# VHH binders against B box and SPRY domain-containing protein (Bspry), part 25

Target 1, 197 residues: B box and SPRY domain-containing protein (Bspry), of Mus musculus (Mouse) (q80yw5r259to455)
Amino acid sequence: SPLLTQLWAASVLGSLSGVEEVLIDERTVSPLLHLSEDRRTLTFIAKKSKVCSDEPERFDHWPNALAATAFQTGLHAWIVNVKHSCAYKVGVASDQLPRKGSGNDCRLGHNAFSWVFSRYDQEFCFSHNGYHEPLPLLRCPAQLGMLLDLQAGELVFYEPASGTVLHIHRASFPQVLFPVFAVADQLISIVRGPLAT
Below, E stands for the ipSAE of ESMFold2; O stands for the ipSAE of OpenDDE; V2 stands for 0.75 times the mean of E and O plus 0.25 times the DockQ between their complexes.

## First folded at step 21 (VHH; framework vhh_lunsekimig_d3)

Design g6 (from z5 with T107E; at its last look DockQ between E and O 0.31; V2 from the best seeds 0.00; counts 0 for: pae E 3.5 > 2)
Fold by ESMFold2, look of step 21:
Structure g6 (fold): chain B 197 residues (1-197), chain A 123 residues (1-123)
Amino acid sequence: as target 1 above (197 residues)
Amino acid sequence: EVQLVESGGGVVQPGGSLRLSCAASGFTFSSNAMHWYRQAAGIERELIASIYSGGSTNYVDSVKGRFTISRDNSENTMYLQMNSLRAEDTGLYYCASRITYSGHDWEYDFDYWGQGTLVTVSS
């Protein structure tokens, strides 16, 4: 239906000169996750680490992590390799996302501070504020691209290999957003920018 | 009504083997991921193994190579083969699954749990 969205997607994906360098903020990483030395790979370890730092920014119950990169204005893009995980969430969160506790306030997609594309087994969904919108994907993506346009108030999830748009969410976003992640099966990895050659 | 019933627990010597079963009813077993958890005295439950509807399996490091999770979709049953048992494997073993297809609520907040089966590895 929308020729404009097709032309926009082609021009943005083809003209996007740089997928941003997004790195995980080690101070936020849940005890249920291991962060690689290059700060791009989160691996679910299923057992809470006993020697984690007492960082106030660390998620202490849900297997979450935030990126160090903050988005305040403009257009941002990043890609996550998700081919190895059957259980993950990726998206954006406000800096106001609480870090401590077992409640929904820290559970990605179950609060007003987080907006995530999620996978569990063969099911995909977009989640925000406790609303879970099923996404009937025909296949499991190996990579998941995110495009955030803060001026337009759009968050786009797409498949980089094909350029296929998987979901668009339109909202008035908070002033500051961070890429956010959760993983409960194997691992996910942020793809190094610039776009791989 | 959804039910998950574990069986096969018991007392075993270190180095021994035990096979746990989780019989499932009241939902479409073949379309749902299944998980084993264990709970040692005085600590919270920990995930130890998962099997997804497509057959993919994952294990925590402490059991990898010693435990094997499997499923038989025709019998609506998940299994855990436990070999080379150690004293630290002692605990209650639970099976778990999320059975509703709405909402992706997988993080340690599964919709359904079994009652548990006790495994004791004695010295």
Scores: ipSAE 0.284, ipTM 0.637, lowest interface PAE 3.5, mean pLDDT 83
Fold by OpenDDE, look of step 21:
Structure g6 (fold): chain B 197 residues (1-197), chain A 123 residues (1-123)
Amino acid sequence: as target 1 above (197 residues)
Amino acid sequence: EVQLVESGGGVVQPGGSLRLSCAASGFTFSSNAMHWYRQAAGIERELIASIYSGGSTNYVDSVKGRFTISRDNSENTMYLQMNSLRAEDTGLYYCASRITYSGHDWEYDFDYWGQGTLVTVSS
């Protein structure tokens, strides 16, 4: 039941006071992205930066970035402000996600190592392993909340303002997951934690 | 062949206005997002405005409230109305498009660019 799911999400959110702050790992940031000093905002720059370091952790083609903190156990929640972008992906990725290359293996939602909510213009979908499930949203969310329950094997996307659950994905997740981000229009920004109760 | 041709650039005083145009051909204009970029001297090219097929628009902060991106699908033309121009708006303005292939995903993989039109804001 959608209602039960929503209530569950609300209950979980209420218990998530003090959740760790999510910051971007600057080492992973694509040369197509600019990372803010506070490590919360990713801005699409359309052209590869010439000063980008060639680190093995860095995405080199797709406009991707990973969070610095890995999730291994428990319940996790974070929120991304997406009101300024009509082209973004947010969700989780395993540490097995390749970083180098232009193939689908590095493309979020097109491999077995990433689970993402995607927006492009008025199209919304959940993407995993090349499967794209359309999400018939009535309106564009200004913010997206993610709830990850590693024990239950559930990833929930919700709209924080309304508490509306947008999508639930159930899977046997790998032991190590990172919040993952992509943006190809303006910017997205991680909301400063912890979540308000 | 995809072609993008910018026009409307020129010299204006601070506070002035310009209207840029981008004529597109070689692809289904109405179904694709269009973008304006600009490049100032010594600065990397930056995305300043986007308009999607559904009509959604986005702007970089520095141009919000001053610039307006629009499109005429019947003419395959995108526009950029620039008001309250500033010296820092000086640069070469490019029209760009990202043609989507599947409709299921949008991932950045290819851009088409015009030759650009020069905008100079000086007193």
Scores: ipSAE 0.589, ipTM 0.831, lowest interface PAE 1.0, mean pLDDT 90
ESMFold2 (binder alone), look of step 21: mean pLDDT 86; pTM 0.836

## First folded at step 22 (VHH; framework vhh_lunsekimig_d3)

Design j1 (from q0 with T100V; at its last look DockQ between E and O 0.76; V2 from the best seeds 0.00; counts 0 for: pae E 3.3 > 2)
Fold by OpenDDE, look of step 22:
Structure j1 (fold): chain B 197 residues (1-197), chain A 123 residues (1-123)
Amino acid sequence: as target 1 above (197 residues)
Amino acid sequence: EVQLVESGGGVVQPGGSLRLSCAASGFTFSSNAMYWYRQAAGIERELIASIYSGGSTNYVDSVKGRFTISRDNSENTMYLQMNSLRAEDTGLYYCASRIVYSGHDWTYDFDYWGQGTLVTVSS
């Protein structure tokens, strides 16, 4: 029931002290992305930057980045401002997600190691392991909230402003997950502060 | 062969207007997202406007409210209406297209660029 899931989300949010501080791991940031100094904003730069160091952790093809914070247990909540982008992916990825290459193994939502909400133009979907579930959203969300319950094995995407649950995915998640991001149009930013009510 | 040809650049005074055009050929224009980039002297190229096949548009903050991106699929042409031009808008403006393969997802393996058109805003 959509109502039940919404109530669940509300309950979970109510139990949280606030939105977690999620920062981007600069070592993982694709050369197609610029990371802000505060490590919260990813900006698509269209061309690969030549100044990027070649760390093993760095994505080298897809415009991906991982958060520095690993989630291993409990409830986690973070919000991403996506109002400035018409092409992005947000969600979670395991530490097994490959970093190097142009294949689907590194493409968010196309492998077993990532679970993402995806926007491109007016199309929204949830993607995991090459399966793409269309999400018939009535409007483009300005912000996306993620709720991850590792114990319950649930990942919820919701719109913070309305509390509307956009999608809920249930799975046996691996022990270690990271917030993951991709952007191919302008920028997305991790939001700090209290959850919007 | 994919070709993107920009036109409409020139010299204008601050507060003036220009309309750039990008004529596209060699690919299915209507199915692809199109982009405007600009590059000022000594500054990295930046994405300033996007228009998607479904009609979505997006802008960098510095041009919002002043620039309007549009497309005419029947003419395979993309436009950038630039109003209230500022000195900082000076630069080479590039048309770009990304081959987006969309099933249930999207990829951007190929970028195509025009040669650029110069926009100079000076008093």
Scores: ipSAE 0.862, ipTM 0.937, lowest interface PAE 0.5, mean pLDDT 91
Fold by ESMFold2, look of step 22:
Structure j1 (fold): chain B 197 residues (1-197), chain A 123 residues (1-123)
Amino acid sequence: as target 1 above (197 residues)
Amino acid sequence: EVQLVESGGGVVQPGGSLRLSCAASGFTFSSNAMYWYRQAAGIERELIASIYSGGSTNYVDSVKGRFTISRDNSENTMYLQMNSLRAEDTGLYYCASRIVYSGHDWTYDFDYWGQGTLVTVSS
C-alpha cells in the first residue's frame, strides 16, 4: 500500500537522523570541477582549472570527486540536489578506484571500483563494471537519495520527494566505500541533513 | 572539420535584448548537446546554458528567466535569446560542444569551441 511505502521511507530516514554531513574531499576534485567553500557543491568548468594543485588523490582526467567520509560498516544515507544538471553520476566507489588517466579504470560505472546512478539528457542508468542498466524514469528527479547498508550489501537510490525507490543494487561491497560524484553539466550539491546548522 | 561560428553580439543599453546564433558544421549537430559560455574580463569562462538533443535545457541562476537557449536542427544552429540585459552580462560569449560516444554517457571535456561574439551592455 502507499502507506507502507511512506512508512518505510520515514522509518529509514528517521533512523538516520544523526548523520548530518557528507563533504567533498578537496584533494580529490578534478581540475574540470570547482568546489564551493562549504565543500558541498561541484560545478563543471569548461577548461581545466590551473589553480588546482597536483595531488596523488586528485582525479586528473574525468570530472570526478570523492567525499572525505569513508564508510566501513553500518547504514548510511545522503541526498544530492541534482535539479541543476543534465549530466551527472552519483554513488559509491572503493578506496582502490584509480585517480589518474583517461582509461575506464577511472571512469565511473565502467570499472569494478565504482557503482553509480547516472543521468545524461533524459536518460538514466545504473552502472557498474561496464554494465549499464537503463532506469525508465518518467521525470527527472530534483533530489536523489542514496541509502547504503553495508551489512546487508545493498545500495538503494530513491527519490526523497515521493519516497519512490529508483534502483536497488545488491553486492558484496569492498571494505571501504566513499560517496563518489561526477558532473559534466552545471552543478550538483550535497543536501544538508535536517539537523545541520 | 568542425566549425562553430557565433554571431549577433554588439553594444546594447541596459534592459535591452540581443539574440546570439551559433552556426555549426562538421559533425552531427542533431545528436549532440550544445552549450553557451560567457567570459567577463579577468574571470574564467562560465557555463550559462545548455541544450541537449532530447530537449533538456539548463541555465545558471543568474540568467534564468532572462535568457532562452534554443536550437534548430534543420539549420544546424543554436540560439541564445538574451532579454533584460544588465551590465554584468557584458562579456565574450562562446558556443561549445563535446563528443558523446554513447546515449547514456559522455566524455570529460569539450572538443570544440567557437571564437566568441562580444556583448557589451553599456549606457
Scores: ipSAE 0.299, ipTM 0.683, lowest interface PAE 3.3, mean pLDDT 83
ESMFold2 (binder alone), look of step 22: mean pLDDT 84; pTM 0.812

Design j2 (from q0 with T107V; at its last look DockQ between E and O 0.69; V2 from the best seeds 0.79)
Fold by OpenDDE, look of step 22:
Structure j2 (fold): chain B 197 residues (1-197), chain A 123 residues (1-123)
Amino acid sequence: as target 1 above (197 residues)
Amino acid sequence: EVQLVESGGGVVQPGGSLRLSCAASGFTFSSNAMYWYRQAAGIERELIASIYSGGSTNYVDSVKGRFTISRDNSENTMYLQMNSLRAEDTGLYYCASRITYSGHDWVYDFDYWGQGTLVTVSS
């Protein structure tokens, strides 16, 4: 029931002290992205930066980045401001997500190691392991909230302003997950708590 | 062969207007997102406007409310209407395309580029 899921989200949010501080791991940031000094904003630059070091952790093809914080247990919540982008992916990825290459193994939502909410133009979907579930949203969300319950095995995407649950994915998640991001148009930013009302 | 040809650049005074055009060929124009970039002297190239096949548009903050991106699929042409031009808008303006065959996701990490058209805003 959509109502039940919404109530659940509300309950979970109510139990949280606030939105977690999520920062981007600069070592993982694709050369197609610029990371802000505060490590919260990813900007698409469309051309590979020559100044990027070649760390093993760095995505080298897709415009991806991982958060520095790993989630291993418990309930987690973070929010991403996506109002400035018409092409982005946000969600979670396991530490098994490959970093190097142009294949689907590194493409968010196209492998077994990533679970993402995706926008491209006017189309929204949830993507995992190459399966893309269309989400018939009535409007473009300005912000996306993620709720991850590792114990329950649930990943919830919601619109913070309305509390509307956009999608719930249930799975047996691996023990280690990271917030993951991709952007191919302008920028997305991790929102600092508290939750937007 | 993909070709993008920009036109419409020139010299204008602050507060003036220009309309840039980008003629595209060599691919299915209507199915692809199109972009305007600009590069000022000594500054990295920046994405300033995007238009998608479904009609979505997006802008960098510095041009919002002043610039309008549009497309005519029947003519395979993209436009950038630039109003209230400022000195900081001076630069080479590039048309770009990202060829996406899926139409719903990133396929490539590169853009096709035109040669650019120069926009100079000066008193």
Scores: ipSAE 0.857, ipTM 0.935, lowest interface PAE 0.5, mean pLDDT 91
Fold by ESMFold2, look of step 22:
Structure j2 (fold): chain B 197 residues (1-197), chain A 123 residues (1-123)
Amino acid sequence: as target 1 above (197 residues)
Amino acid sequence: EVQLVESGGGVVQPGGSLRLSCAASGFTFSSNAMYWYRQAAGIERELIASIYSGGSTNYVDSVKGRFTISRDNSENTMYLQMNSLRAEDTGLYYCASRITYSGHDWVYDFDYWGQGTLVTVSS
């Protein structure tokens, strides 16, 4: 039930003994994005004319980036401030996500390697493997929380301010997952987890 | 051919107003996100405002409350109303369309830019 799911999300958040620090891996950042000095903010920019062409990990077409930390077991949580963007994707991707090209295999949510919550305008969607599930949200979230339970095979998107669960995806996940991001309007910023400081 | 043509730039005193226009042709204007960028001398272009066909608008903090983006889909035209202009608003203002919506998702394969219109704010 929606109420029980909300209580579950709140109890999991309160019981976390620590949260992995989530920072953007600068080696992965698309030339369409600027990464802040603290490695937490991605800003959608005009495409840079000069990028390191020999970086195998860098996305070269889609405005994507990965976090540096991989998740392999257990329960993980992170929060992204999305209040400044009307076009973004956030979620998880496997280490097999290709980096180069304009095809769907690098486009988040359009391949078997990525699972994302996305926004465009007033439309929200969960996407994986080319299947898109519209999410009828009543309000645009200012922050988007993610909970990944690799033992239960569960990825939860929630609103931290209210504790409201926005979507739950249950699947058999690959062993290694990274937080993944895309930005096509203004910026998004990683917030330290709810147990920070 | 795709065309984005900015107009309405000029010289204005601090505290003044200008209204920029972007006339679009050669694509389905009503389905695309539209952007205003500006470029000050010696600085990279920055996104300052965006507008979506469903009515969402977004602004960088430095222009919120002073600038208003709008669109008229029947005239294929986007506007930027610029009020309370400041010296730091001086620059070349570009109209752009960089993403479209298809299949329940946005697509980055649509990257069109205008030639820019110059705004100068000087005493």
Scores: ipSAE 0.777, ipTM 0.901, lowest interface PAE 0.8, mean pLDDT 87
ESMFold2 (binder alone), look of step 22: mean pLDDT 85; pTM 0.823

Design j3 (from q0 with D105E; at its last look DockQ between E and O 0.72; V2 from the best seeds 0.76)
Fold by ESMFold2, look of step 22:
Structure j3 (fold): chain B 197 residues (1-197), chain A 123 residues (1-123)
Amino acid sequence: as target 1 above (197 residues)
Amino acid sequence: EVQLVESGGGVVQPGGSLRLSCAASGFTFSSNAMYWYRQAAGIERELIASIYSGGSTNYVDSVKGRFTISRDNSENTMYLQMNSLRAEDTGLYYCASRITYSGHEWTYDFDYWGQGTLVTVSS
C-alpha cells in the first residue's frame, strides 16, 4: 500500500545516511548546460558552450548529463532539487547510452538505455524505451527523490518532504547504471548528502 | 519561416516600468514554451522567465515578484511586464522558443530567437 511504501522509504532513507555523494561528470555535460563549480547544479543556457566536441563522453545534441557515480550493486538514494525548473528529466541510464547525435538513441526515455521521470509544465511522465506513462501528480514536487534497488530491480521516485511515492518502476536493470539528467528550463541541483561537511 | 520580433524597450528611471512584447509567426505558438532572456554588458545571455502552453510560469529569483510573463495565444504574442526596474535590469531582452511538447514529453527541436529589444535603466 502507499502507506507501507512510504514507511519503507523513510526507513531506508534513514539507513542510507552516508551514501556516497552524487556529482555530475563534467565530461558528459551537454554544451546546452552549464555545470556549477561544486558539480551539483545544471543550468540550461542560451547558447551552446565552447566545450571540446571531441570529448567522447559528452552529449552533443540533447541537454543531458550523467553523474560520475556508477551503481553496480545494492541500494542507492539521491535527491534532486527541481523547484526552479518546469522542464526536466531525471533518472538512471546505462553506460551504453550513446552520447552523440540528435536521434532517439540519445534522447532520455526514448531508448532501452534510459529510465526517466520527466516534467513539462504541469505534465509529468515516466519514460523508458519510447513508452510514456503519464503520472497525474496533484502538486509539482520541489524535490524529487530517487531510490534504486539493483537487487530487487526497483526504481522509486518519491517526494522527500512528504514521503509520498510518486512512481515505482520494476525491471531487470543492466549491470551499470548512472544517475542521468536533462534540463530545458532554468536549473536543477543535486542535494548534498545528509553528512556533507 | 519562423520569426520572433521583440518590441517595447526603451529608457526608464529606476523604479519605473516597461512592457515588452514578442510577436511570433511561422509555428504553432500555442504548443510551444516561450522564454525571455536578457544580456547585460559583460554577461552571457541569461534566462529570466518562461511560460508554458499549459500556463505554468517560471522566473529567476532576481526578477521574481517584479516581472510578469504572459501570453495571448489568439494574437501569437508573449509579454513581459517589468516593474520596479533597477539598474542591473539594463540589457538587451530576447524572446525565444526552444522546446515543444509532443507525446506526453518535451523535445529540443525549436531553438529560435528574436533580435532583441534594448532596456536601459539609468538615473
Scores: ipSAE 0.678, ipTM 0.872, lowest interface PAE 1.2, mean pLDDT 87
Fold by OpenDDE, look of step 22:
Structure j3 (fold): chain B 197 residues (1-197), chain A 123 residues (1-123)
Amino acid sequence: as target 1 above (197 residues)
Amino acid sequence: EVQLVESGGGVVQPGGSLRLSCAASGFTFSSNAMYWYRQAAGIERELIASIYSGGSTNYVDSVKGRFTISRDNSENTMYLQMNSLRAEDTGLYYCASRITYSGHEWTYDFDYWGQGTLVTVSS
């Protein structure tokens, strides 16, 4: 029941002391992205930066980035401001996600190592392992909230302003997950703020 | 062969207006997102406006409310209406396309670029 899901989300959110302080791991940031000094904003730059170092952790083709924070246990919540982008992916990825290459193995939602909410134009979907589930949203969310319950094996996407649950994915997640991001239009930003009640 | 040809650049005074055009060929224009970039002297090229096949538009903050991106699929042409121009808007303006054929979700490989058209805003 959608209502039950919303109630669940509300209860979970109510039990959280706050939204996680998620910061981007600069080492992972694609050369197609600019990372803000506060490590919260990813901006698409469309041309590979020559300034970025060649770390093994760095994505080299897709405009991806991982958070520095690893989730191994418990309940986690973070929010991404996506109002400035019409092309983005947000969600979680395991530490097994390959970093190098142009193949689907590094493409978020197209491999077994990533679970993402995706926007492109007016199309929204949840993507995992090459399966893309359409999400018939009534409006474009300005912000996306993620709730990750590793104990329950649930990843919830919701709209913070309304508390509306957009999608729930249940799975046996790997031991280590990171918030993951991709953007190919303007910017997205990780934000901290009060949770919508 | 993919071709993008910009036009409409010129010299204008602050507060003036220009309309840029991008004529596209060599791909299915109506099915692909189109972009305007600009590059000021000594500054990296920046994405300033996007228009998607489904009609979504997006802008960099500095041009919001002043610039309008649009497209005419029957003419394979994209436009950028630039109003209230500022000195900071001076630069080479490039038309770009990210051609995708997957039909399922967005992808990124390479953007195709035009040669650019010069916009100079000066008093």
Scores: ipSAE 0.866, ipTM 0.937, lowest interface PAE 0.5, mean pLDDT 91
ESMFold2 (binder alone), look of step 22: mean pLDDT 84; pTM 0.819

Design j4 (from z2 with H104Y; at its last look DockQ between E and O 0.70; V2 from the best seeds 0.00; counts 0 for: grease 25.1 > 24.2)
Fold by OpenDDE, look of step 22:
Structure j4 (fold): chain B 197 residues (1-197), chain A 123 residues (1-123)
Amino acid sequence: as target 1 above (197 residues)
Amino acid sequence: EVQLVESGGGVVQPGGSLRLSCAASGFTFSSNAMYWYRQAAGIERELIASIYSGGSTNYVDSVKGRFTISRDNSENTMYLQMNSLRAEDTGLYYCASRITYSGYDWTYDFDSWGQGTLVTVSS
């Protein structure tokens, strides 16, 4: 029941002390992205930067980045400001997600190692392992909240301002997950503060 | 072969207006997102405006409220109406396309670029 899901989300969020501090791992940031000094904002830069070092952890083709924070147990919640982008992906990825290459193995939502909410233009979907579930949203969310319950095996996407659950995915998640991001239009930013009102 | 040809650049005074055009060929224009970039001297190229096939538009903050991106699919042409121009808007303006054939989910490949058109805002 959608109502039950909403109540669940509300109850879980109410039990959380706040939004977790999620920072981007600079070592993973694609050369197509600029990372802000505070490690919270990813900006698409269209051309691959030559200034970035070639770490094994760095995505080299897709405009992806991983958070530095690893989730292994419990409940986790973070919010991403996406109002400035018409092309982005947000969600979670396992540490098994390959970093190098132009194939689907590194493309978020097109492999078994990533679970993402995706926007492109007016199209929204949830993507995992090459399956894309359309989300018929009535409006573009300005912010996206993620709620991850590793014990229950649930990943919830919601709109923080309204509390509306946009999508819930249930799965047996791997032991270690990271918040994952992609942006191909302007920027997205991890929100630090309390839930948007 | 993808071809993008920018035009409409010139010299204007602060507060003035220009309208840039980008003529596109060699791909299905109507199904692709189009972009305007600009590059000021000594500064990295920046994405300033986007227009998608579904009509979504997006702008960098510095041009919001002043610039308007639009497209005419019947003419395979994209436009950038620039109003209230400032000195900091000076630069080479590039039209770009990101050819996508994936359908449902967006993909990324290297953007195709035009040669650019020069916009100079000076007193």
Scores: ipSAE 0.862, ipTM 0.935, lowest interface PAE 0.5, mean pLDDT 91
Fold by ESMFold2, look of step 22:
Structure j4 (fold): chain B 197 residues (1-197), chain A 123 residues (1-123)
Amino acid sequence: as target 1 above (197 residues)
Amino acid sequence: EVQLVESGGGVVQPGGSLRLSCAASGFTFSSNAMYWYRQAAGIERELIASIYSGGSTNYVDSVKGRFTISRDNSENTMYLQMNSLRAEDTGLYYCASRITYSGYDWTYDFDSWGQGTLVTVSS
């Protein structure tokens, strides 16, 4: 029921850890993307970068990038500002995600190594292993929050401003996961984590 | 064969207006995002506007409120209405198509460009 869903969402969000520091691994960044100096902003560019193409960890066809941050245990949360892009994917990937080629093995959501929330135009979808679940959102979110509970095997996508849960995926995840990104219009930015105390 | 042909460029005074067109053929126009880029002398091409088949539009800050991107899927044509033109808007304007939507997802296996149309804003 709608009420039960709302109570469950409040309970899930009540167990969230604080937003943590996530930075892009510059060695993974597709030549279709420019990475900002603070390693938080990915921008889709007109012409493939020539300097970036030699790195073995770099995606060479799909406009993907991985974070340097790896998650192995516990609860993790991070937020991406997506208000400037009409075409993107955000989620998690295992270290086994291939880097090279134009096939589905490197296409986020179309392989067993990646789990992503995606946008194209006004269409939103959760994708994993070639299975696509349309998400009927009423408005385009400005920010997307991700919560990963590795013990419970849950990946949650939510709107930080409202606390609204957009999607929950339950699975037996591989032991090591990285935040993963794709951008095909303008830019997305990782929101800086809170200051340490 | 994919073809993108820009037209409508010309010389205008500051504060003037132009309407650019991009005629497209050789692909399913309605499933592709369409882009306008511009290139001033000595500068890399910059994305200035994008439009999706479902109506989403996006603009770089320097043209917001002055430029309007639109499309007509029945004519396979994209447009850029440019108002309140400034000297800084001078350059070659290119249309492009870079991503395709099908199967509940977008894909990057489509990267096509036009030849460009020149816009000159002169005192």
Scores: ipSAE 0.732, ipTM 0.861, lowest interface PAE 0.9, mean pLDDT 86
ESMFold2 (binder alone), look of step 22: mean pLDDT 82; pTM 0.797

